# Ledger of designs, part 14: VH-VL binders against Protein DJ-1 homolog C (DJ1C)

Target 1, 167 residues: Protein DJ-1 homolog C (DJ1C), of Arabidopsis thaliana (Mouse-ear cress) (q8vy09r84to250)
Amino acid sequence: KKVLVPIGYGTEEIEAVVLVDVLRRAGADVTVASVEQKLEVEGSSGTRLLADVLISKCADQVYDLVALPGGMPGAVRLRDCEILEKIMKRQAEDKRLYGAISMAPAITLLPWGLLTRKRTTGHPAFFGKLPTFWAVKTNIQISGELTTSRGPGTSFQFALSLAEQLF
Key: E = the ipSAE of ESMFold2; O = the ipSAE of OpenDDE; V2 = 0.75 times the mean of E and O plus 0.25 times the DockQ between their complexes.

## First folded at step 4 (VH-VL)

Design J44 (from J01 with heavy chain T59V; framework fv_inotuzumab; at its last look DockQ between E and O 0.66; V2 from the best seeds 0.00; counts 0 for: pae E 5.6 > 2)
Fold by OpenDDE, look of step 5:
Structure J44 (fold): chain C 167 residues (1-167), chain A 118 residues (1-118), chain B 112 residues (1-112)
Amino acid sequence: as target 1 above (167 residues)
Amino acid sequence: EVQLVQSGAEVKKPGASVKVSCKASGYTFTDYYIHWVRQAPGQGLEWIGGINPDSGYTVYRRKFQGRVTMTADTSTSTVYMELSSLRSEDTAVYYCARSDYYEGMDVWGQGTLVTVSS
Amino acid sequence: DVQVTQSPSSLSASVGDRVTITCRSSQSLVYSEGNTYLSWYLHKPGKAPQLLIYEVSNRFSGVPDRFSGSGSGTDFTLTISSLQPEDFATYYCMQSTYFPYTFGQGTKVEIK
């Protein structure tokens, strides 16, 4: 199973690393891709993360799962990446699994129209950015191919849920 | 047993307000949405609005905006619908109904008759 | 708002008859991911409405197999293969793809 975990400046390190680690332990082929010009990016708490590839190398790949970590301005950096937007839209269109945690649902997926009519959770501080009838306050929320979660404290549960769905 | 139990019949004067309750039991209250639907005499079913009991977020039909207020009390698993500035045309049986995002309205309350007359 | 029109408004039938009710929406009810949120309800006087069919063709739990739903896009059909005495009622379709949710005007199935 092929998994994409994109990262950028200000990506939440715990969310990203837990996703990558848990999914790899589950047997997934996880690619960490940078949406920046460099492979090395500084996370939201100052920890540097090293991506495997630039996101441009992922443009034509097909993934069984794409999981978006949160963090600021990481979620914004992901949102503003046109290549990633295209990947995610194709992912949803083909009904392949995708996930977002923390502020990623509100900041990254919502502007792309990928949360429409989906029960969605996210970071409590950004819940107001999800002024939808479908927003919920669960730690893990599965809605079709979409899985969302709340933040660093729910990262393990999030990653395990995705692994369970993937295999 | 999953059920919705509504409050009793109401008789109101024009201009007054009415508040109907809908108590849920037999399931996790916050896992489902609650909708309000009414039927006036000789008319069909009309959707009024809906509420997400988990978030409190509401969606109202435009014709009722400004007059209708839906609220949810998670401690009592009860949803309320308040309709103000009542008119004779608001006379109807009001139903609450449970739904999720895929199975339609699968559980209904028994209905509450609201009569508006001078 | 999305308008939903049922036909006919009423019909008379006998026990054992095949009954067909149609519902047409003013625009496609297909959502972005391909789901179509069209449901059918049975309503008897003095009782609460009952869900029969959801998402066009899925029978709700406990609903007899003589009830079936079909259709796509803007045109939908409820079929009762063999009408039973307990089936005399008013039937409604409802679209819930878009807010506000809207019902058809209803189809009253009366005994001939």
Scores: ipSAE 0.654, ipTM 0.885, lowest interface PAE 0.8, mean pLDDT 95
Fold by ESMFold2-Fast, scan of step 4:
Structure J44 (fold): chain C 167 residues (1-167), chain A 118 residues (1-118), chain B 112 residues (1-112)
Amino acid sequence: as target 1 above (167 residues)
Amino acid sequence: EVQLVQSGAEVKKPGASVKVSCKASGYTFTDYYIHWVRQAPGQGLEWIGGINPDSGYTVYRRKFQGRVTMTADTSTSTVYMELSSLRSEDTAVYYCARSDYYEGMDVWGQGTLVTVSS
Amino acid sequence: DVQVTQSPSSLSASVGDRVTITCRSSQSLVYSEGNTYLSWYLHKPGKAPQLLIYEVSNRFSGVPDRFSGSGSGTDFTLTISSLQPEDFATYYCMQSTYFPYTFGQGTKVEIK
């Protein structure tokens, strides 16, 4: 089972680390990819995160799951990555699993048009502002191939749900 | 009893605004979406837009964007639709309707006739 | 916008007749969770529309079993197995997979 976890400057550390750790412990082959020009990425709290590869190495790979951490400006960095956008649109078109937590549903997935008719949760501070008709106040929401979750405090639940769906 | 009750008929001049209310009862207001649908004389049903009362998020059909505003008041379980810059072609019966994520529009208001005349 | 086309635009029928109305969408309506968001409504002059069928084939609570829906992807059908006096009305399909929601133009079922 192949999994992609992209990271960028300002990625939320707890969300990224929990995703990678839980999915690897479940037996997934997790690739951490930087959307920046370097493998080293400074997270939203200043923690140094080291990717396995640059996202350019992932452009033609097929993943069973792509899981997006949030954070600011991490979610914006992911949104602005053209390669990642193409990977995610292909994922959705092929009905393959993808997930997004915290800021990622509203900031990253919505502009790409990937929340059409998807029930979606996201960061509590933005619940009333989450720019989607299908917003729900759950800690975790599965809507077809898309799983969303609220934030760092729900990261473990989010990762476990994705592992359960993958295996 | 689950029901939606709308405000009464309105007669407006071109260029005016109209605000129609839709009061919900008999269910948890924030568990369902509310849509607005109109029917002009001799025409079919036309979806105008919808609101998620829990989030306040709205979606409008493009032709009404900039003229329509939908709001929800959770304290009174009431949704409002305001349509501005009225034209003669806006003369129609306006309905509010409830939907959940899966079912279609299962409960409808009785309709509000809006007449735009000079 | 996703276009929805109904046929026929009108038909004349007698009580007891089998009536079939078709609805075609300009693109597939299968989305989120594998569901297809296509519903059917009955509308009479001076009354609010009434939901008959949702998610292609699910009969809404209290709707008589003479009403049935079928179809997949882009092609959908509403069937009334034995038309009753109260069934003379205009019927609309509606897609709610994509925004904006779109109705078909309606099919008027008139007494023969």
Scores: ipSAE 0.384, ipTM 0.744, lowest interface PAE 2.1, mean pLDDT 91
Fold by ESMFold2, look of step 5:
Structure J44 (fold): chain C 167 residues (1-167), chain A 118 residues (1-118), chain B 112 residues (1-112)
Amino acid sequence: as target 1 above (167 residues)
Amino acid sequence: EVQLVQSGAEVKKPGASVKVSCKASGYTFTDYYIHWVRQAPGQGLEWIGGINPDSGYTVYRRKFQGRVTMTADTSTSTVYMELSSLRSEDTAVYYCARSDYYEGMDVWGQGTLVTVSS
Amino acid sequence: DVQVTQSPSSLSASVGDRVTITCRSSQSLVYSEGNTYLSWYLHKPGKAPQLLIYEVSNRFSGVPDRFSGSGSGTDFTLTISSLQPEDFATYYCMQSTYFPYTFGQGTKVEIK
């Protein structure tokens, strides 16, 4: 099973690393892709992360799951990546699994139009930026092919849910 | 037993406001959406709007925007609908109904007759 | 707004007849998750509406087997396979794919 986990400057380290670790231990082929100009990315708390590839290598690949960590400005860096936007829109259009945790639902997915009529949770500080009738305050929310979760404290639950859906 | 119990009938003058309550029991209040639907005499069913009790977010049919307010009190498991600037055409039976994400409106209140007359 | 239109507006039938009510939407009710949020309600005088069918074809709990729903996209049908005296009512379809939720105008079924 092939998984994409994109990261960028200011990505939340706990959310990214837990995603990668749990999914790899479950047997997934996880690609960590940098949306920046280089493979080394500084996370929101100053941790240096080394991606496997640049996002440009992922443009034409098909993934069974694309999972977005949050973080500021990490979620903004992902939002502004045109290649990632195209990957995610194809993921949703083809009804393949995708996920977003913490700030990514409101900051990354909402502007891309990927939350319409989907029950969605997200980071408490950004709940008001999630202006939809379908917003919920659960720790994890599955809505069709989309899974969302709230933050670093729910990262394991988020990753385990995605692993369960994938296998 | 899952049930929605509404407040009693109201008689109002044109220009007044009415506030109808809908008390939920027998289920987790914040797991379901609450909608308001009315039926005027001789007319069909008309959706007014709804509220997500978990987030407090509301959606109103445009025709009622500016005259309707829906609120939820999670401590009493009660939703309220307030309709202002009443006119005679607002005379109707008002229902609250719950829905989950996938199903239609599976549980309805008993209805509240609101009569607007001089 | 998405309009839903029922046909016929009224009908009269005998006990035991098969009755068919049609609901037509002004646009497709299939959304990105693949679900079609079209439901059917029965409304008897002096009572609250009651859910019969949800998501096109799923019979709600406690609804008799004679009620069935079908259709896709923009065209939907409620069928009563053998009309009973208790089925005298007005029937409504409702779409809940898009806000605002909209009901059909109703179909009044009268039994001889």
Scores: ipSAE 0.136, ipTM 0.656, lowest interface PAE 4.6, mean pLDDT 90
ESMFold2 (binder alone), look of step 5: mean pLDDT 93; pTM 0.948
ESMFold2, look of step 6: ipSAE 0.060; ipTM 0.631
ESMFold2 (binder alone), look of step 6: mean pLDDT 92; pTM 0.947
OpenDDE, look of step 6: ipSAE 0.438; ipTM 0.822

Design J46 (from J01 with heavy chain I34M T59S; framework fv_inotuzumab)
Fold by ESMFold2-Fast, scan of step 4:
Structure J46 (fold): chain C 167 residues (1-167), chain A 118 residues (1-118), chain B 112 residues (1-112)
Amino acid sequence: as target 1 above (167 residues)
Amino acid sequence: EVQLVQSGAEVKKPGASVKVSCKASGYTFTDYYMHWVRQAPGQGLEWIGGINPDSGYTSYRRKFQGRVTMTADTSTSTVYMELSSLRSEDTAVYYCARSDYYEGMDVWGQGTLVTVSS
Amino acid sequence: DVQVTQSPSSLSASVGDRVTITCRSSQSLVYSEGNTYLSWYLHKPGKAPQLLIYEVSNRFSGVPDRFSGSGSGTDFTLTISSLQPEDFATYYCMQSTYFPYTFGQGTKVEIK
């Protein structure tokens, strides 16, 4: 079971680390990919995060799951990554699992058009900015192949839900 | 039992506003979407818009944008539809209807006749 | 907006007849989850509409088994296998895959 977790400058550390740890413990082959020009990125709280590869190495790979952490400006960095956008759009078209937590639904997925007719939750601060009729105020929301969640405080629930769907 | 009960008939003059209520009972109000549908005399059903009572998010048919406002009061399990700048062609029976994500509109209010005349 | 067109606009039938109503959408109603959001309603004068079929072919609870729905993509059909006296009504299809939700113009089933 192959999983992609992309990171960039300003990625929320708890969300990224919990995703990677829980999914690896569940038996997934998790690749952490930097959307920046270097493997080492500074997270939203100043912690140094080290990716396994640059996202360019992932462009032609097929993943069973792609899970997006949030954070600011991390969610913006992910949004602006052309390679990641293409991976995510292929994931949706192929009906393969993908997930997004906290800032990622509103900041990353929404501009890519990946929330149409999907029930979604996200960070409470951005709930009024989610221009989606299907927005819900749950901690975890599964809508077909997409799973969304609220923030760092729901990271463990989010990762467990994804592991359960993957296995 | 699940039911939707709407407010009574209204007679309005052109240019006025009307606010129709729809009170839900027998289910968890925030688990379902609420829609407003109308039928003018001699015409078919027309979707006006809907509201997600959990988020407060709305979606309106373009021709009603700027004239329609939908709101939900979770404390009373009531949705409202306010239509402003009324015209004679707004004369219709207005229905509220709930929907689940997958199912169609499974429970409907009894309808509210709104008559616009001068 | 997604247009929904019904055929015929009206028909005359007798009790026991097989009635078929068609509904065509201007674009595919299948969304990325594979679900197709097309439903059918029965409407009688002075009463609220009633849901008959949802997601193309699922009969709503309490709806008699003489009602069935079928179709895919853009072409959908409601069939009443043996028309009963209470079935004389106007029938509507509705797409809810895309906003705005759109109804067909209706098919009136009248007594012959």
Scores: ipSAE 0.215, ipTM 0.698, lowest interface PAE 3.2, mean pLDDT 91

Design J48 (from J01 with light chain S96G T97I Y98H F99L; framework fv_inotuzumab)
Fold by ESMFold2-Fast, scan of step 4:
Structure J48 (fold): chain C 167 residues (1-167), chain A 118 residues (1-118), chain B 112 residues (1-112)
Amino acid sequence: as target 1 above (167 residues)
Amino acid sequence: EVQLVQSGAEVKKPGASVKVSCKASGYTFTDYYIHWVRQAPGQGLEWIGGINPDSGYTTYRRKFQGRVTMTADTSTSTVYMELSSLRSEDTAVYYCARSDYYEGMDVWGQGTLVTVSS
Amino acid sequence: DVQVTQSPSSLSASVGDRVTITCRSSQSLVYSEGNTYLSWYLHKPGKAPQLLIYEVSNRFSGVPDRFSGSGSGTDFTLTISSLQPEDFATYYCMQGIHLPYTFGQGTKVEIK
């Protein structure tokens, strides 16, 4: 089972680390990819995170799951990565699993058009700004191939749900 | 038996407000979305807006923004649509309708005639 | 707003006739996952609308086999293979992907 977890400057550390750790413990082959020019990125709280590869190495890979951490400006960095956008749109088109937590649903997936008719949750600060009545005030929401969750405090529930869906 | 039952006909003066109810039964209220659709005399169907009863999140067609409010009461499995600053052009039959993610609007209320006249 | 246009606005037909109604959207209705959220409704005066077809071609439970839907992207068709007396009504298509949801203007099927 192949999983992609992209990271960038300002990625939320708890969300990224919990995703990687839980999915690896479940038996997934997790690739951490930087959307920046370097493998090392500084997270939203100042922690240095080291990716396995640059996202350019992932452009033609097929993943069973792509899971997006949030954080600011991490969610913006992910949004602005054209390679990642193409990977995520391909996941949706092929009906393969993808997920987003915290800031990522509203900041990253929404601009890409990947929340249309999807039942979606996200960070409380941006919940009321979601431009769709499909929004749901749950800690975790599964809508077909898309799983969303609220924030660092729900990271473990999010990762476990993705592991259950993957295996 | 899945049903949506609406409140009865209303006659209002211009400038007043009206609140129409839509009571759901026979299914899990929070598993489905509720839409409001109207039909004015001699006109077609017009989508007004919708509500997710689980989240309370609403979206409205722009021309109704500021005049329409949709709410859901999970304790009574009832959705409400309130339309304020009524005009004669708001005279219409108002329907509530249920949808899930994969179906269209599959269950409809019987309709509520709202007449706005001086 | 996504504009939805039906053709014709009205038609006259006899029982047993094949009836075709077309629906055209101003934008593609294909979601990134490949699903197309286009539905068809039957509406009679004094009654609530009834769902006939959802996701372009899926007949809703209990809908007779004479009703069929087809199309892709921006062009969609509802076909009634052999019109019955209860089928004289106004038909509406609706796109359910872009907010706000929009209905076509309706096609009235009248007795010849």
Scores: ipSAE 0.014, ipTM 0.555, lowest interface PAE 6.9, mean pLDDT 88

Design J49 (from J01 with light chain S96D; framework fv_inotuzumab)
Fold by ESMFold2-Fast, scan of step 4:
Structure J49 (fold): chain C 167 residues (1-167), chain A 118 residues (1-118), chain B 112 residues (1-112)
Amino acid sequence: as target 1 above (167 residues)
Amino acid sequence: EVQLVQSGAEVKKPGASVKVSCKASGYTFTDYYIHWVRQAPGQGLEWIGGINPDSGYTTYRRKFQGRVTMTADTSTSTVYMELSSLRSEDTAVYYCARSDYYEGMDVWGQGTLVTVSS
Amino acid sequence: DVQVTQSPSSLSASVGDRVTITCRSSQSLVYSEGNTYLSWYLHKPGKAPQLLIYEVSNRFSGVPDRFSGSGSGTDFTLTISSLQPEDFATYYCMQDTYFPYTFGQGTKVEIK
């Protein structure tokens, strides 16, 4: 089972680390990929995170799951990565699992058109940017291939749900 | 058991506003979306917009935006559609209908005839 | 807006006939996860519309098995395998993949 967790400058540390740790403990082959020019990335709280590879190494790989952490400006950095956008759109078209937590649904997935007709949740402060008709105010929401969740406080629940769906 | 009951027929002058009600019963009001659909004489069905009663969030067809307002009152399990600045071409039977996320519109109100004439 | 076009606009048929109605959308209704939100409704004068088929091919509860839906992408069909007297009505397809939801113009099935 192959998993991609992309990170960038300003990625939320708890969300990224919990995703990687829980999925690896579940037996997944997790690749952490930097969307920046270097492997070392400073998170939203100043913690240094070290990726396994640059995202350019992932462009032609197939993943069973791609899970997006949030954080600001991390969610914006992920949004602006053209390689990641193409990976995510291909993931959705192939009916493969993907997830987004906190600010990632509204800031990263919505601009890419990946929330059309999906029930989604996200960070309370960014809820107004989600598709309002299909938006839900739950801590975690599964809508087909997409799982979304609210923030750092729901990170373990989010990661465990993804592991359950993957195995 | 499960039903949507609409308010009665209305006759309005051009420029007036009309507010139609749709009362739900026999199911959990906040588990379903409510849509409004109209049919003008000799025309087909036209979707106007919808509301999520759980969140209160709405979406409208562009040509009605600025003229239509949909609201939900969870204490009475009632959805309202208000259409303002009425024109003769707004003469139609207006239906409310509920939908699930996956299924289409499965339960419909009986319809409300709104006539706009000078 | 996504345009939905039905053909034919009307047809004449006899009880027992096989009837096919086509619905075409101006763009693909395939959602990113592969679900397609296209439904069919039966409408008789003086009554509210009635759901027949949802998500292209799923028959709604209580709908007779003579009604079937098929299609993908932009082209969809409703088939009535053996027309019954109560089936003389106007049929509408509706896409609810994209806002605004749009109906086809309707197909009237009349007695021959």
Scores: ipSAE 0.245, ipTM 0.693, lowest interface PAE 3.0, mean pLDDT 90

Design J54 (from J01 with light chain S96G Y98H F99Y Y101F; framework fv_inotuzumab)
Fold by ESMFold2-Fast, scan of step 4:
Structure J54 (fold): chain C 167 residues (1-167), chain A 118 residues (1-118), chain B 112 residues (1-112)
Amino acid sequence: as target 1 above (167 residues)
Amino acid sequence: EVQLVQSGAEVKKPGASVKVSCKASGYTFTDYYIHWVRQAPGQGLEWIGGINPDSGYTTYRRKFQGRVTMTADTSTSTVYMELSSLRSEDTAVYYCARSDYYEGMDVWGQGTLVTVSS
Amino acid sequence: DVQVTQSPSSLSASVGDRVTITCRSSQSLVYSEGNTYLSWYLHKPGKAPQLLIYEVSNRFSGVPDRFSGSGSGTDFTLTISSLQPEDFATYYCMQGTHYPFTFGQGTKVEIK
């Protein structure tokens, strides 16, 4: 099972690290990809995160799951990556799993049009900014191929839910 | 005390529009969805649509699409439902109702009778 | 649209009777997160509807314990264990799993 976890400047460390660790422990082949110009990125709390590859190496790859961490400006960095946007739109079009936690639903997925007809949750501070009638205040929300979650405090629940859906 | 208070009864001619208000009090207005439900004489309850007051985004039942508009004014904690191109079959009591994120409609307005007659 | 059908459309009962109303949906009401959005309402002429039960079996605050809900998937039941004078009313089930939300046609509980 192939999984993509993209990271960028300002990615929330707990969300990214928990996703990678839990999914790898579950037996997934996890690729961490930087959307920046280099492999090393500084997270939202100043932690140095080192990606496996640049996102450009992932443009033509097929993943069983793409899981987006949040954080600011990390969610914005992911949003502005055209390669990642195309990967995510293909994921949704092909009915393959994707997920987003914290800031990523409202800041990253919503502008790409990937929340249409999806029940979603997200970071409490941005919950009311989700322009969807079906926004919910659950810790985990599964809506077809999309799984969303609130933030660092729900990171393990989010990662475990994705692992259960993969296997 | 949590309550929803609606505007008074309306009598309209066919082809006219009606705008019904629903004023919320006693809770955080933006934490709940507001739905509109009607009951025509001798008929059951019919869901028209709803609005998220925080975002302003709406969902309408298909048969009302193009005729109904729902809006929210957070400064007055009021939701409005405007129904245009009125027909005699639109004669009904219109209710606003709040729901949590799990679709349970726990608080209802008192109802507004809209009569469409020539 | 998901069709919701209640049985019976009306029934006659006496105070103290056990009353059962059934609600059947044309599609499963279990959503992807595992929740089932089926609620029950009491409606009297000249009054607003009143929530009795939400998410199949959860009694709303202040609702007497004689009201209970059960069911799963497509088949749901509202039970009134011992009918009281104030319970003569029309009862509606509503599904909130699929848009648009749909109500059953109603079940009128009348004095025998």
Scores: ipSAE 0.014, ipTM 0.550, lowest interface PAE 7.1, mean pLDDT 88

Design J61 (framework fv_refanezumab)
Fold by ESMFold2-Fast, scan of step 4:
Structure J61 (fold): chain C 167 residues (1-167), chain A 118 residues (1-118), chain B 112 residues (1-112)
Amino acid sequence: as target 1 above (167 residues)
Amino acid sequence: QVQLVQSGSELKKPGASVKVSCKASGYTFTDYYMHWVRQAPGQGLEWMGGINTDTGYPTYADDFTGRFVFSLDTSVSTAYLQISSLKAEDTAVYYCARSDYYEGMDVWGQGTLVTVSS
Amino acid sequence: DIVMTQSPDSLAVSLGERATINCKSSQSVLYSENNKNYLAWYQQKPGQPPKLLIYWASTRESGVPDRFSGSGSGTDFTLTISSLQAEDVAVYYCQQSYSFPTFGQGTKLEIK
């Protein structure tokens, strides 16, 4: 099972690391891809994160799951990556799993039009940016192929839910 | 106390534009979603869409794309519905209504009658 | 697009008698995570805006008389008025908010 976890400057460390660790422990082939011009990025709390590849190496790959960490400006960096946007839109069109935690639903997925008709949760500070009748106050929300979650404190539950859906 | 007050009735010719206002008072405007609902003469209620008052993000039902624009002025707690290139079939009472995330539409404007005739 | 269908289209009931209005959705409006049905009932009198009576299928809005009750789950819902009063003459609408909001066609309630 192939999984993509993109990272960029300001990615939330706990969210990214928990996603990668839990999914690898479950037996997934996890690729960490930088949306920046280099493999090393500084996370939201100053931790250096080293990606496996640049996102440009992932443009033609098919993933069973794409899981987006949040963080600021990490969620914005992911939003502004055209290659990642195309991967995510293809994921949705093909009805393959994708997920987003914390700031990623409101900041990254919403502008791409990937929350239409999806029940969605997200970070409390950005919850108000979600479309009102689609927003829910749950720790984990599964809506078809999309799974969303609230933040670092729900990262483990989020990753476990994705692993369960993948296997 | 808590109320939505809409602008007065409009009589327009085909091809004109109209802008209906909905002014909120007695509550925090940005805490509630604002819906727009249409009711043609002798017909039922039809959800047109709405706008997230915190973000300004509008959502349009499939039948209400193109000619319809939802907007806000949060400084005066007012939502707007603009209809361009008016057609006779747009003749209806237009309601604004608020809801929170998890409940029904609990407060409604009094309605604005828009009549489109030559 | 979830289609809401009400029955009957019109109903005549004597004062003090029970009135029952049904509403069916083309898809389930039950949200499994909180076990709530995203279904509301509204009352509309001539020349007035609709008034919310019930939300979450069975929760009565503040100020709504006890004679109004809602029931059902998933796709089949009922609004019951236990003892009809003169002021209850109105058109009643069901509405789902599970997806993009949609209304039923309405049921006109009259005195027999």
Scores: ipSAE 0.014, ipTM 0.552, lowest interface PAE 6.8, mean pLDDT 89

